# Designs tried in a protein design chat: VH-VL binders against Cytosine-containing mismatch-binding protein 1 (cmb1). Part 2

Target 1, 199 residues: Cytosine-containing mismatch-binding protein 1 (cmb1), of Schizosaccharomyces pombe (q10241)
Amino acid sequence: MVFAIRIRQFHTTLVSAEKNGLQKLIPPRLKTIWNQMLVETKGAGNGPERFEMIRQKYKALTADEIQKYKNKLQEQFDAEKKRFMETLRSFTPTEIDSENRRRSKEAHSTGSRYYRLRHPDVPKKPSSAFILFYKELRNNPKLRQELGIPEAISTLVEETQNASKAWKELAEDKKKPFIDKSKALKEQYDKFMKEAGFR

## First folded at step 1 (VH-VL)

Design c5 (framework fv_ficlatuzumab)
Fold by ESMFold2-Fast, scan of step 1:
Structure c5 (fold): chain C 199 residues (1-199), chain A 121 residues (1-121), chain B 107 residues (1-107)
Amino acid sequence: as target 1 above (199 residues)
Amino acid sequence: QVQLVQPGAEVKKPGTSVKLSCKASGYTFTNYYMHWVRQAPGQGLEWIGEINPSGGYTNYNQKFQGRATLTVDKSTSTAYMELSSLRSEDTAVYYCARDEYSSSWYYFDVWGQGTLLTVSS
Amino acid sequence: DIVMTQSPDSLAMSLGERVTLNCKASQSVSSYVSWYQQKPGQSPKLLIYGASTRESGVPDRFSGSGSATDFTLTISSVQAEDVADYHCQQYYSYPYTFGQGTKLEIK
């Protein structure tokens, strides 16, 4: 009886088992020139020395140099965002949900931060009536004036407090448009998720 | 899967030195600074120093300069803090914590569980 | 060194109440302040960085505000799981320094 020895030919692609794309995927962030200079000078002297160094470097830049710096940072961000979105699209919504559950459980057990991922092609969960009102209030100076809220946008804390108070005091008939819109968005979301096979 | 693993406890005599470890996993070790922070029982947090694992650059709290030495072993993704000339007041929980290099903000997003160092008289 | 002073040292609140914790720097630290939550026997957990940016995964009832020397951490509706020590930290100048902590209790 004859047995042939078969040699498996493997491609020379080396993949790091430790670098699972989904488990380590973090959203990119657009940097300002100041942010980038802070990153580049991290560990270079104490805070006051570092900030003075950055101030001097920034003031030495011409308008043209500032614009070129901004363009470079924007280009880097656009490329990173594209890679991030493409990586997310390579996974199913169910896989992303499972990873988010893992991250949440790990964050709870270790006290670490938790970066929640979203599939680019899955619509965001629909806003509640209050959140729709909050967003309208932020973009509508006339509505702010009618409800006695200062026209100028304040801190996040103060905006949330103002919106919460206004919402609680708002008559039911004035709440109705936001409640109805929220219900409609929820129905559209549920229909989409079911028809797309996502849930 | 991001973890910083530290031994639970160490007991040392006054005048000796200790070398505490912090083993990182689940991320690119050289993309984050590593900080060391201690907390005496029932007291607040005290920053000891930082190390950039990529270049080996360190910054120390002046109170610990000359006594604390921060190092890394990139092959094992492990950070170390050696503290010499131990005294009873060095009794504390010692934490390692990471700080994202690419972030302009110095925030300690992942912390080890801490090592309780007891320096007995 | 920049001294960070927190007030009050301890505070007891009823469930659902709004709580504010204060942190004062001995000199201006701009917005380079972070807040950490530490439950008994656990490591600190990042809540807020850059004075007002909430860390991912932190409930929206937590918010930070302030600049220069005066900073506050607000919990809009305190829950049972919020029982912990809260620490502020400046990272404007070396050495980085923490406040002494504020203990939040429910009763």
Scores: ipSAE 0.000, ipTM 0.416, lowest interface PAE 21.7, mean pLDDT 80

Design c6 (framework fv_ficlatuzumab)
Fold by ESMFold2-Fast, scan of step 1:
Structure c6 (fold): chain C 199 residues (1-199), chain A 122 residues (1-122), chain B 107 residues (1-107)
Amino acid sequence: as target 1 above (199 residues)
Amino acid sequence: QVQLVQPGAEVKKPGTSVKLSCKASGYTFTEYWMHWVRQAPGQGLEWIGEINPSGGSTNYNQKFQGRATLTVDKSTSTAYMELSSLRSEDTAVYYCATDYDILTGYSEFDYWGQGTLLTVSS
Amino acid sequence: DIVMTQSPDSLAMSLGERVTLNCKASQSVSSYVSWYQQKPGQSPKLLIYWASTRESGVPDRFSGSGSATDFTLTISSVQAEDVADYHCQQSYSYPLTFGQGTKLEIK
C-alpha cells in the first residue's frame, strides 16, 4: 500500500514535469486567424511591413481558405484543451485545490487575477430547478402540449424562452419536484467537494 | 421525429479497419453530442467516445484512444466511427446515440441507432 | 474508471410482482445515474435519468432511487412487456461507464 502510494506520487510528478507544471497551467484559448498569421510571419520584415503583409494575405483569402484556417485553429484548440484536461487528471483533486489556494493567496497579495483550475472528475455545479425543468420539457412531448409549447423542438433561443415563460407560470406544486431535485443534487455536490477538500 | 440510421451488419478480417456510419435526421445535427457505444455478445454496454458535431471536439474512453476515430459530415448529418487494427474481440453491436445535454453537460442517451453488428473473423 | 456493478445478474418474476434491481458504483457518482431497458434484438431505451427522473413516455410503474454509490430501479407491478435487460450508467466522470446488466424474465 505504501509502495503503491509512492509509485503513484512518482508517476504524477514525472508526468507533470514532462508535459506541464501544475503551478503554471492555464486554460488554452482559441487563436484568431490574425494571431496565426502573426506567428507564420514572425521575422518577415519590420512591424509596419509585417502588418501590411498580413493585411494583404487576409484580403487575398477566399471564403474556402478562411474556413480552412478556422478548422485548423479549432483542431489545434481541441488538441490543446484535451491535453489540458489530461494534465489536470494527472493530479489529485486535493493537489488542484492546494494550487488554487496558492494562486488565490498570490493574487490577493499582488492585486492580480488568477485562473482557477477545476479537476475533470469534480462534478459540475448542480443544475438549478429551472434547468432540470428545461431538460424535462425538452424530452416530454406531453408536458410541452400541456403547457402550450409546440411538440417539435425549436432553436435553443426559442426553447429557452418557451421554458422560461412556462416555468414562471407553473404552479408551485408542479415546481416542487424540480426544486427538491436541485436541492438534493446541491447537497451531494457539496458533500463531494467537502470530501475532496474543495470546500 | 429523431432517427439515427445505421447499417445492419459489417464483416471484416482481423488486422483491417472499419468505418461505421450513423445518419441523423429529425433534429439539428449540430445541437446534440453524438456518442458511440458497443455491446459484445453476452456482455454489457461499453462507451467508446463522444463527438460534438458543431466543432468536431471529441472525448474518448482511454481503452479505445488511438484505435477509434470519431468524425462527422455536417453536409449529410452523418457521424462516423473508424476502428483500426481489428481483432476478434471487437465483434459486437455498435450503436450511435445522442445525448440530451443542451445546458448541463451531463450525458444521458435519449435516442439510439438500431446498431451495426460488426463481425471480425477469418 | 468508475465500476458499476449490477445485481442480480438475472431474475424471474411473476406477473404483477414488485421487482427491484440494484446498481452500485465503486465511488460516489452523486445522482448522475441513468437506467436503460433493452429488449432482445433492440437498442437500449432510456427509462430513468438523474437517478429518479422518469423519461417521457415511460410507464409510472418504473421508478428510480438512490444517490452516491447505491441505486435502485423498481418496477411496481411487472408486466409481460417488461422482459428485457436493464442497464445502469454513470455520467459523473469520464469515461462514461455501464453496469453489466440485469436480465428480467417472467416465470
Scores: ipSAE 0.000, ipTM 0.405, lowest interface PAE 19.6, mean pLDDT 78

Design c7 (framework fv_ficlatuzumab)
Fold by ESMFold2-Fast, scan of step 1:
Structure c7 (fold): chain C 199 residues (1-199), chain A 121 residues (1-121), chain B 107 residues (1-107)
Amino acid sequence: as target 1 above (199 residues)
Amino acid sequence: QVQLVQPGAEVKKPGTSVKLSCKASGYTFTSYYMHWVRQAPGQGLEWIGEINPSSGDTNYNQKFQGRATLTVDKSTSTAYMELSSLRSEDTAVYYCARYDEGSYYYGMDVWGQGTLLTVSS
Amino acid sequence: DIVMTQSPDSLAMSLGERVTLNCKASQSVSDYVSWYQQKPGQSPKLLIYGASTRESGVPDRFSGSGSATDFTLTISSVQAEDVADYHCQQYYSTPFTFGQGTKLEIK
């Protein structure tokens, strides 16, 4: 092999983002052994020469070396993701919204797209009443039997059709728990978003 | 208008090689990565690899390592994928798609119309 | 490699119904998931990236949710033009991998 095996020399995309605050912050990506070897062999030849060099380098690795390499790449990714999340948490939700608006305007003017940053503490969008009912049906054989749906879980196509039909025919008093739960989740989401300055 | 233009079809014999083209227009060719994805008849999408048109740097799916070669010609804003040692199971539609890996977004937002490669004797 | 499994394989809905498509990753991919729509004879079209961010120009009836291993694409009121195959993709780790696709039809 022309190059020594470099298990511990990793490249991170977060270094620039940390120094430039929120402006250039993008989520990290877990690298493969191939990705890392490609970075380490930059400038070593043309495309075909370089990929053959990397192929030979990869083939020379023992199973133990491959596992150690994967572990180091996972460790690097976990560290980069932790720094990414901590960087997001160091900014207010309002600052993240302002950056997203800047990115949106820049993307519009340049004809590009952008990655929308999310504050780690912002809750997930609330489920609708129907989705809550659908999930309950999959986990509740007794409810299925009560509504005339086969107790054994069928294909998801059939499950969705059965759930949709059952929901439409369901009495309002039996819909109420799902409607109430959905409404409560939506109110929690809306309250958080307003208090955090998201809208 | 942003476009990626690919030839409609190619027919090759097993054991040969093919070089598929993808001509870009309506944007700065060197500002976006180019990815290659294939789809066998009636099956899902399979990622082959990516190239940075500015640097020539490539990354490949290990399944295609040593068989696929990605290149670009900046003067004509054209990306190429060469696939060697063709087998019948390489019969698929081959797509090129643009992607910005080092910027604000992650997604293949513009796709070529695909080239149907048929490998048969 | 990370395996993406979609369900159902196919689905037939009536116009105006809510449809839910599922995608499961064999290991945590955080929120690094995109959804694509592919109509017969056409190239895939990006709908959602980052699990929940709608691509510019995509109708608001399309929404994505999920994290870690479980992801969902929802169409709040299905229209005739939504007949297509839908593909999920993870970009948490290379090689990028796609689910096998879900075919959506109108009854």
Scores: ipSAE 0.000, ipTM 0.454, lowest interface PAE 15.2, mean pLDDT 79

Design d3 (framework fv_denrakibart)
Fold by ESMFold2-Fast, scan of step 1:
Structure d3 (fold): chain C 199 residues (1-199), chain A 122 residues (1-122), chain B 113 residues (1-113)
Amino acid sequence: as target 1 above (199 residues)
Amino acid sequence: EVQLVQSGAEVKKPGESLKISCKGSGYSFTDYWIGWVRQMPGKGLEWMGIIYPGDSDTRYSPSFQGQVTISADKSISTAYLQWSSLKASDTAMYYCARQGDLWFGEYYFDYWGQGTLVTVSS
Amino acid sequence: DIVMTQSPDSLAVSLGERATINCKSSQSVLYSSDNKNYLAWYQQKPGQPPKLLIYWASTRESGVPDRFSGSGSGTDFTLTISSLQAEDVAVYYCQQYYSSPLTFGQGTKVEIK
């Protein structure tokens, strides 16, 4: 195997354009028919009058027309999402992580929220042993019964509390499969990241 | 009477900046969208974009996005079209025009400005 | 984008005779909910801005002479001048406002024969 020679080329104009594109990159959102009608009725009457106009316009649509509207909005969203994903692929995972760090710091200083970006080709970070156990509890009624957890799925808060208590009380030999699986997934992730040149 | 009055003809060199205006009178300026239309010498009409002066919401034709900036100052009932750096290919007559109906954003144009001739040559 | 195609590119018509201009859209501009065709016609005389003649495919703008009429639906539209006058020498444009970007036909030049 021969190592490819990498020559670092600084093109200030291109680098500046890429940085500006990444800083302004926001995930597209699927519009509702209501959102679209708000756009279409801009400048028509005051707030209450405009809302009444939208309600009457929506009520006049047939089920088939509503579906056609939704299909058009979905097609627009799919096209925007594809362009968004291709733009993300033009940057390295390191560049995206740096941008996310910048966004986090800016959001903290301004009290604003921010959109976290993910490289399309980077897999999700592996689940911890506890999260793997939590997922198993959701799909395994027998395990729930053995651990004294109600078979019926309850609120997120109660599920998390029940799973946390059960995990803390679980014997080490029964934790081992989840710990081993988590470790294997983490090793696979690390190997992939190195081989793909993402680290 | 409804009237749109545009600024006078401009002669510029490539690379120069330019801002032309369109002043509305005889109607509620903030209630109607204002569109900009280009007509190159001897050619047809091309829609560039529109602005709603009440909140400066602006929409561009994909062909003109990033090429020009449309803005408005509602306090003086004036819309603007501007270039940061003109090209010879920007030589054209530029018209502003008022949206024909304020309901549901119908974008046919009922009143037109007299046009501003922009000539870009070296 | 919706492409608007006019025919013919130019025509010569004798004074008092009928002039017919066609406009075809690449997609329907008829909105099923309100049953309206989002199509307008403009007249442009030399050295002047365009002037609205027809909107909603067939509605004549206030002040436009009765000899101008619009017809058609969906993708095929016609502007008719029933009896051509000297002042009607101009270029005529169709425009769709069904979807963005707004698009115009290439224009039809009407001259006296």
Scores: ipSAE 0.000, ipTM 0.420, lowest interface PAE 15.8, mean pLDDT 83

Design d4 (framework fv_denrakibart)
Fold by ESMFold2-Fast, scan of step 1:
Structure d4 (fold): chain C 199 residues (1-199), chain A 119 residues (1-119), chain B 113 residues (1-113)
Amino acid sequence: as target 1 above (199 residues)
Amino acid sequence: EVQLVQSGAEVKKPGESLKISCKGSGYSFTSYWIGWVRQMPGKGLEWMGIIDPSDSYTRYSPSFQGQVTISADKSISTAYLQWSSLKASDTAMYYCARHYDYGDEFDYWGQGTLVTVSS
Amino acid sequence: DIVMTQSPDSLAVSLGERATINCKSSQSVLYSSNNENYLAWYQQKPGQPPKLLIYWASTRESGVPDRFSGSGSGTDFTLTISSLQAEDVAVYYCQQYYSYPLTFGQGTKVEIK
């Protein structure tokens, strides 16, 4: 019994170790010439002094040198992004969700940020009825006028508050088209997820 | 994943020495700077200083220059904050934090080390 | 040193309502050559370390809900929480990284009314 338990624990550990590549996976970043020069000049004076150094370095570059620099950074980013996407595709959506849950739990305990991974072949969850209404409201001046919402979009905050209030006050029969559309999109999403083996 | 793990709480008497740690993992330790931030009980945040682990270059806030020593051991991905002689006024929560890769803002923070100095 | 001053010191807002926090720097934190404001916002919940919310005055850190937004330029900055949720009860700090020493505002405590 002890020997069997030990073998199971060892086997479980080896299977878990296969996920190690996912645990440290972070999306690549496209570096600008400025970003690269910040790395090269770190520790060189205060903020304004450091930025003046970078400005002088940038000024010394010819147009051809700037373009070559940008091309190298873009090629590096493209290669890293391709590798990142291929790595994500090597894991199941369930494995990625488990990793995201682990990251979220650790972020909660440390108060730090974390990057949430997304499987590239899993479609975005279907929009709710409210979100469909919100999108319609943005592009429909007549609907805005009928609901007493200002034609001009001042801020995203005010737009969201106006849409939320309008949705809450909207008659149920006028909500129905958005509810029905949302339901249909969800049924399509659920069917896709089941057929693709993601559920 | 990126994480900073700090040493446990300390209870000390005035005049004693202390060294607390901040261990980085999940990233290239020498590619980022580590800063130290103090938070007195019930008070706000105070930047103490910063270190580049690649060459041990340090910068201190004028308020902390000569009061503490910041160091790092890149072979074990660990930064340190040290006092030669503690005072009761050093009672505080101490955080380590990582500089973002293209700026001086802090993107990842340790959980904090509570230091209590009392007679 | 650049002195960062926040207002108000404390703010009580009803759930779902807008919360606005102001931050003023004693000198400009806008660097004209790159047109960037060297200002960040952090959230600190009770018993937790600070968490980065906003950098470059208006850029939201990954994973931060879109109800958080930063605005302003030069010396006057604002953090807005469009629809306050229970989990947003925290102290919020602004920070300049334009020059050494790095300095934080005194903090604004946000609580539910």
Scores: ipSAE 0.000, ipTM 0.410, lowest interface PAE 22.0, mean pLDDT 80

Design d5 (framework fv_denrakibart)
Fold by ESMFold2-Fast, scan of step 1:
Structure d5 (fold): chain C 199 residues (1-199), chain A 121 residues (1-121), chain B 113 residues (1-113)
Amino acid sequence: as target 1 above (199 residues)
Amino acid sequence: EVQLVQSGAEVKKPGESLKISCKGSGYSFTNYWIGWVRQMPGKGLEWMGIIYPGDSDTRYSPSFQGQVTISADKSISTAYLQWSSLKASDTAMYYCARGEYSSGWDAFDIWGQGTLVTVSS
Amino acid sequence: DIVMTQSPDSLAVSLGERATINCKSSQSVLYSSNNKNYLAWYQQKPGQPPKLLIYWASTRESGVPDRFSGSGSGTDFTLTISSLQAEDVAVYYCQQYYDTPYTFGQGTKVEIK
């Protein structure tokens, strides 16, 4: 929301303090039981001592205990994901973009990888007419049959080539619905971005 | 009879994808780790990674992380090793081998017959 | 990574004589809590997959002839074939499974003199 973004921006000191948190913010990952046991045994010994401890702990678990462990890890992940998204919402899209550029430059300088952040309330850019056609083709066996494309889904490379050829050869009147839909989605996207103050 | 049976030899060109298989029989497939080992022509043995089919927990050698994908389908007692884009340097014999679950990181007691992969232009 | 080094690279031994292969790890593979060495020995004949001979440094795998024995602890290990037979001509590898990545020695080729 535009008003929410403008209100956050007004509190410069709070925004600056929150930006310090943004620099180290990474997406949470769902942990396996092994990953969690590695975390719990961090610093307990050298590699084999640690792996032997984990092996013994895992071997001692019943099927019911394994399922309960997985359920707790899922709950933890869901809670962390929610907090991660709420933290992202506290920053403007411009602030997140600036942080992504900083991370990119740092990664280039150090040879490290980085996590690219995305504002939860910023919609993804609308699909082009071709991409809308490609998605329809993948989920529509009748359309595939009409265009002489095998009903079975093939490799990404072959699917893309089949879709590109079909699109190029498709009559303009049959392309029009995808072109019109793409244009409408683009107009909705642009209106939303302007009204939300993201541009 | 406990055995691991691997898919047949492959001849591929650089840039092609490939998925080879290792089928376990005569034992509880989900109770043992399956490791993958590479042997380049005339060279020694290199450990690539390992998977526990019961929960698909997978560990890779740093040298192979990002170069290959190890997976398993417990419903058909089969483990897989996959490349998205082959290189000439991937030319080698690939072995799958069984590690005992109760020993965790135990020695490999049962080995597949090997799959020869040749990558040439 | 733990580096495994075998010596010699090749060994020629007369039939019925003792063959000795050494393996050194760059760090200890002995786990103090269970007092086990995470060290295995494999035999590989031409055109065949490796075959497990010894695990836990000194435990012989089922079906392996008693002329094969493993010894050592920590960083220094030995595989001994007490009376070499013709079928023992092969390349022998040591392997540590103490820490990932698992690592193999470079191999020792055993031939008849």
Scores: ipSAE 0.000, ipTM 0.416, lowest interface PAE 21.2, mean pLDDT 82

Design d7 (framework fv_denrakibart)
Fold by ESMFold2-Fast, scan of step 1:
Structure d7 (fold): chain C 199 residues (1-199), chain A 118 residues (1-118), chain B 113 residues (1-113)
Amino acid sequence: as target 1 above (199 residues)
Amino acid sequence: EVQLVQSGAEVKKPGESLKISCKGSGYSFTSYWIGWVRQMPGKGLEWMGIIYPDDSDTRYSPSFQGQVTISADKSISTAYLQWSSLKASDTAMYYCARSEWELYFDYWGQGTLVTVSS
Amino acid sequence: DIVMTQSPDSLAVSLGERATINCKSSQSVLYSSNNKNYLAWYQQKPGQPPKLLIYWASTRESGVPDRFSGSGSGTDFTLTISSLQAEDVAVYYCQQYYEYPLTFGQGTKVEIK
């Protein structure tokens, strides 16, 4: 990582170009057949003429042709997403954070929303012990049964109330695995962030 | 007086994006869920999803996950329903409705008619 | 998903007569711990949004006339209009809020005979 930092210092022009590229980077969106037809017909007549061309083209497609088109668009999306993630990896988390701060300030001044970037190699912030327990309850029917929590009920309030009550009533030794896991995840996160130079 | 006011009718082409709104008044907007319900012409009610405006916690029906985005701006007491790319099959009346934590809907907006023609 | 099935699809009733609408859930919406049925009923008049009539299977919403009543438990529920008025011409929907996704019945259209 030290060697990579040193190399970046000697490539000021490259670093500036990469930072400029980051300013326009947004996640790819899966295109519909209509979106693709709009791209393919760009410059073909005025709005009403173009839309009529697309409508006729779409009506001519069979169900099989529609499915083939959707499959091709999915393949294209998967490739674009891979390139998007690779581009994010070419920047440091610090550079991505700086860009997110710039986007946040710009969005605040314009009253708009922004696309927040995330470095693919930065781990998620660690969950609390209670959140780890809550997630376990959702995926563990046996644990729900042992704690007297209904398997089929999933209203948000009821699920949260059942989880909170169960957590509060749970013996300390049964809470310990979740507490220990939360602590370990936090220590792992902190160590990674410091060793990678992200803090 | 509790009131939910929705944006006006929309006429769109397939592939276009659209964002419709639902503005709450007369109550604490951040203390209630806002749900979105679709009603296709001559058909029944379909729940799409809900959002809790205070923290933007959002739950979607599996049938609508990935098809629409639900969001809220609590500073202006407004919830939104958005499509990145409309289909002719999205032609419907869209209702927003308020619920307490028990998730039955006590107040409804007037509805937004969305027509998507090919 | 819990599937909500209403019967009949349509009902023609004379003014002043009783209207009965049934709703069946594919699994129980009764929560044994609080003994509550997670079921609501809505009325939708032509050209209007739905209006809440009943929640917790039998609790009438404030402002709803007492001719409307809900009954039933578990999987089988009934909405009764004891003496049909002209303004009651509408489509009626049941809804479960026991689990995600929230689901509605297909609706029952009530018309004057």
Scores: ipSAE 0.000, ipTM 0.420, lowest interface PAE 21.6, mean pLDDT 82

Design d8 (framework fv_denrakibart)
Fold by ESMFold2-Fast, scan of step 1:
Structure d8 (fold): chain C 199 residues (1-199), chain A 122 residues (1-122), chain B 113 residues (1-113)
Amino acid sequence: as target 1 above (199 residues)
Amino acid sequence: EVQLVQSGAEVKKPGESLKISCKGSGYSFTTYWIGWVRQMPGKGLEWMGIIYPGDSETRYSPSFQGQVTISADKSISTAYLQWSSLKASDTAMYYCARHVEDYVWGSYFDYWGQGTLVTVSS
Amino acid sequence: DIVMTQSPDSLAVSLGERATINCKSSQSILYSSNNKDYLAWYQQKPGQPPKLLIYWASTRESGVPDRFSGSGSGTDFTLTISSLQAEDVAVYYCQQYYSTPPTFGQGTKVEIK
């Protein structure tokens, strides 16, 4: 299977390099040992048999073998990510935007989800005022205390709810620094995009 | 404690079929990959392929793909190597060996069988 | 396939003297992510199967005498027998397991002078 995976990676790179290959290009994901064993055992027996095969294979692994497995999966992911980024650079930001619009329309039509692509040389859009506030709140215990939020960091869901509530109730003069910073970052982003010819 | 015991020597003619065996004991047979290594007279070692007895998944060296079949019967803790049609060039000592790392990541071999000598001549 | 080349093909060493065997791989078998060399050494006596001596280039297998040691990294590896004993007369093989298929060196015959 490692040999088959290497062939698939090579074929994926070739297909992705094609102009119409952009339509099939998806971000690589770091595989878990379980995910990899599922791939390697595809077609090997029915569901219960396949599950038992994977359980037996996993139980046979030593701690050193598990670490080696994880390291090989990380190496493969890093290589796939590099190829993915290089493939994206071969297309213009406009072509990528057009592909994202096609994917969005297809997903709405079929009720499925889609992977949104981003050109590597285009900087990420700057954070909104709320996201800047959220980040400050996470790293500022005194601010948390002043807003009645527990000093200890909670679950992501609770942190987002607490931040959202606090933001809505925050006095306008306290919001202003975050709003102003967000606007400044957006203006810098827009200027860059225009000067680089990306818009 | 861990032992791999192979079947006895074989003398065959070209074109004949053959199946040799390797019986594991002293460990959980279904939890380790087991494989075959060829050593031609006066020559070095060549890895042929492996099997995971728990599910009979096999992997072969490109040089041996299509030349041999590896199988296992987990109920009697035995792995097999078989030829449908022997050639004079198959004359060699055949070792079975327990693989520490599975095929996906490569393997070194911690326990070996005593070997089965296969002689193919007219 | 990764090609493993040993040197010398044979050597004669007096009892109690040091024996050194070299092994070269056609490409690096050091996995940078875990900093491990995927290299094993085996001993094969006449009429016997190979016996594992060393794995991960330098880790001695349980029950193997301290006089056996492995060293090296990347493409160049060495097996050293610090004080040769009569029972050490054998053919020694290096083996890579970095890439499939696993491949062996051609072997080095060690005999008494």
Scores: ipSAE 0.000, ipTM 0.415, lowest interface PAE 21.9, mean pLDDT 81

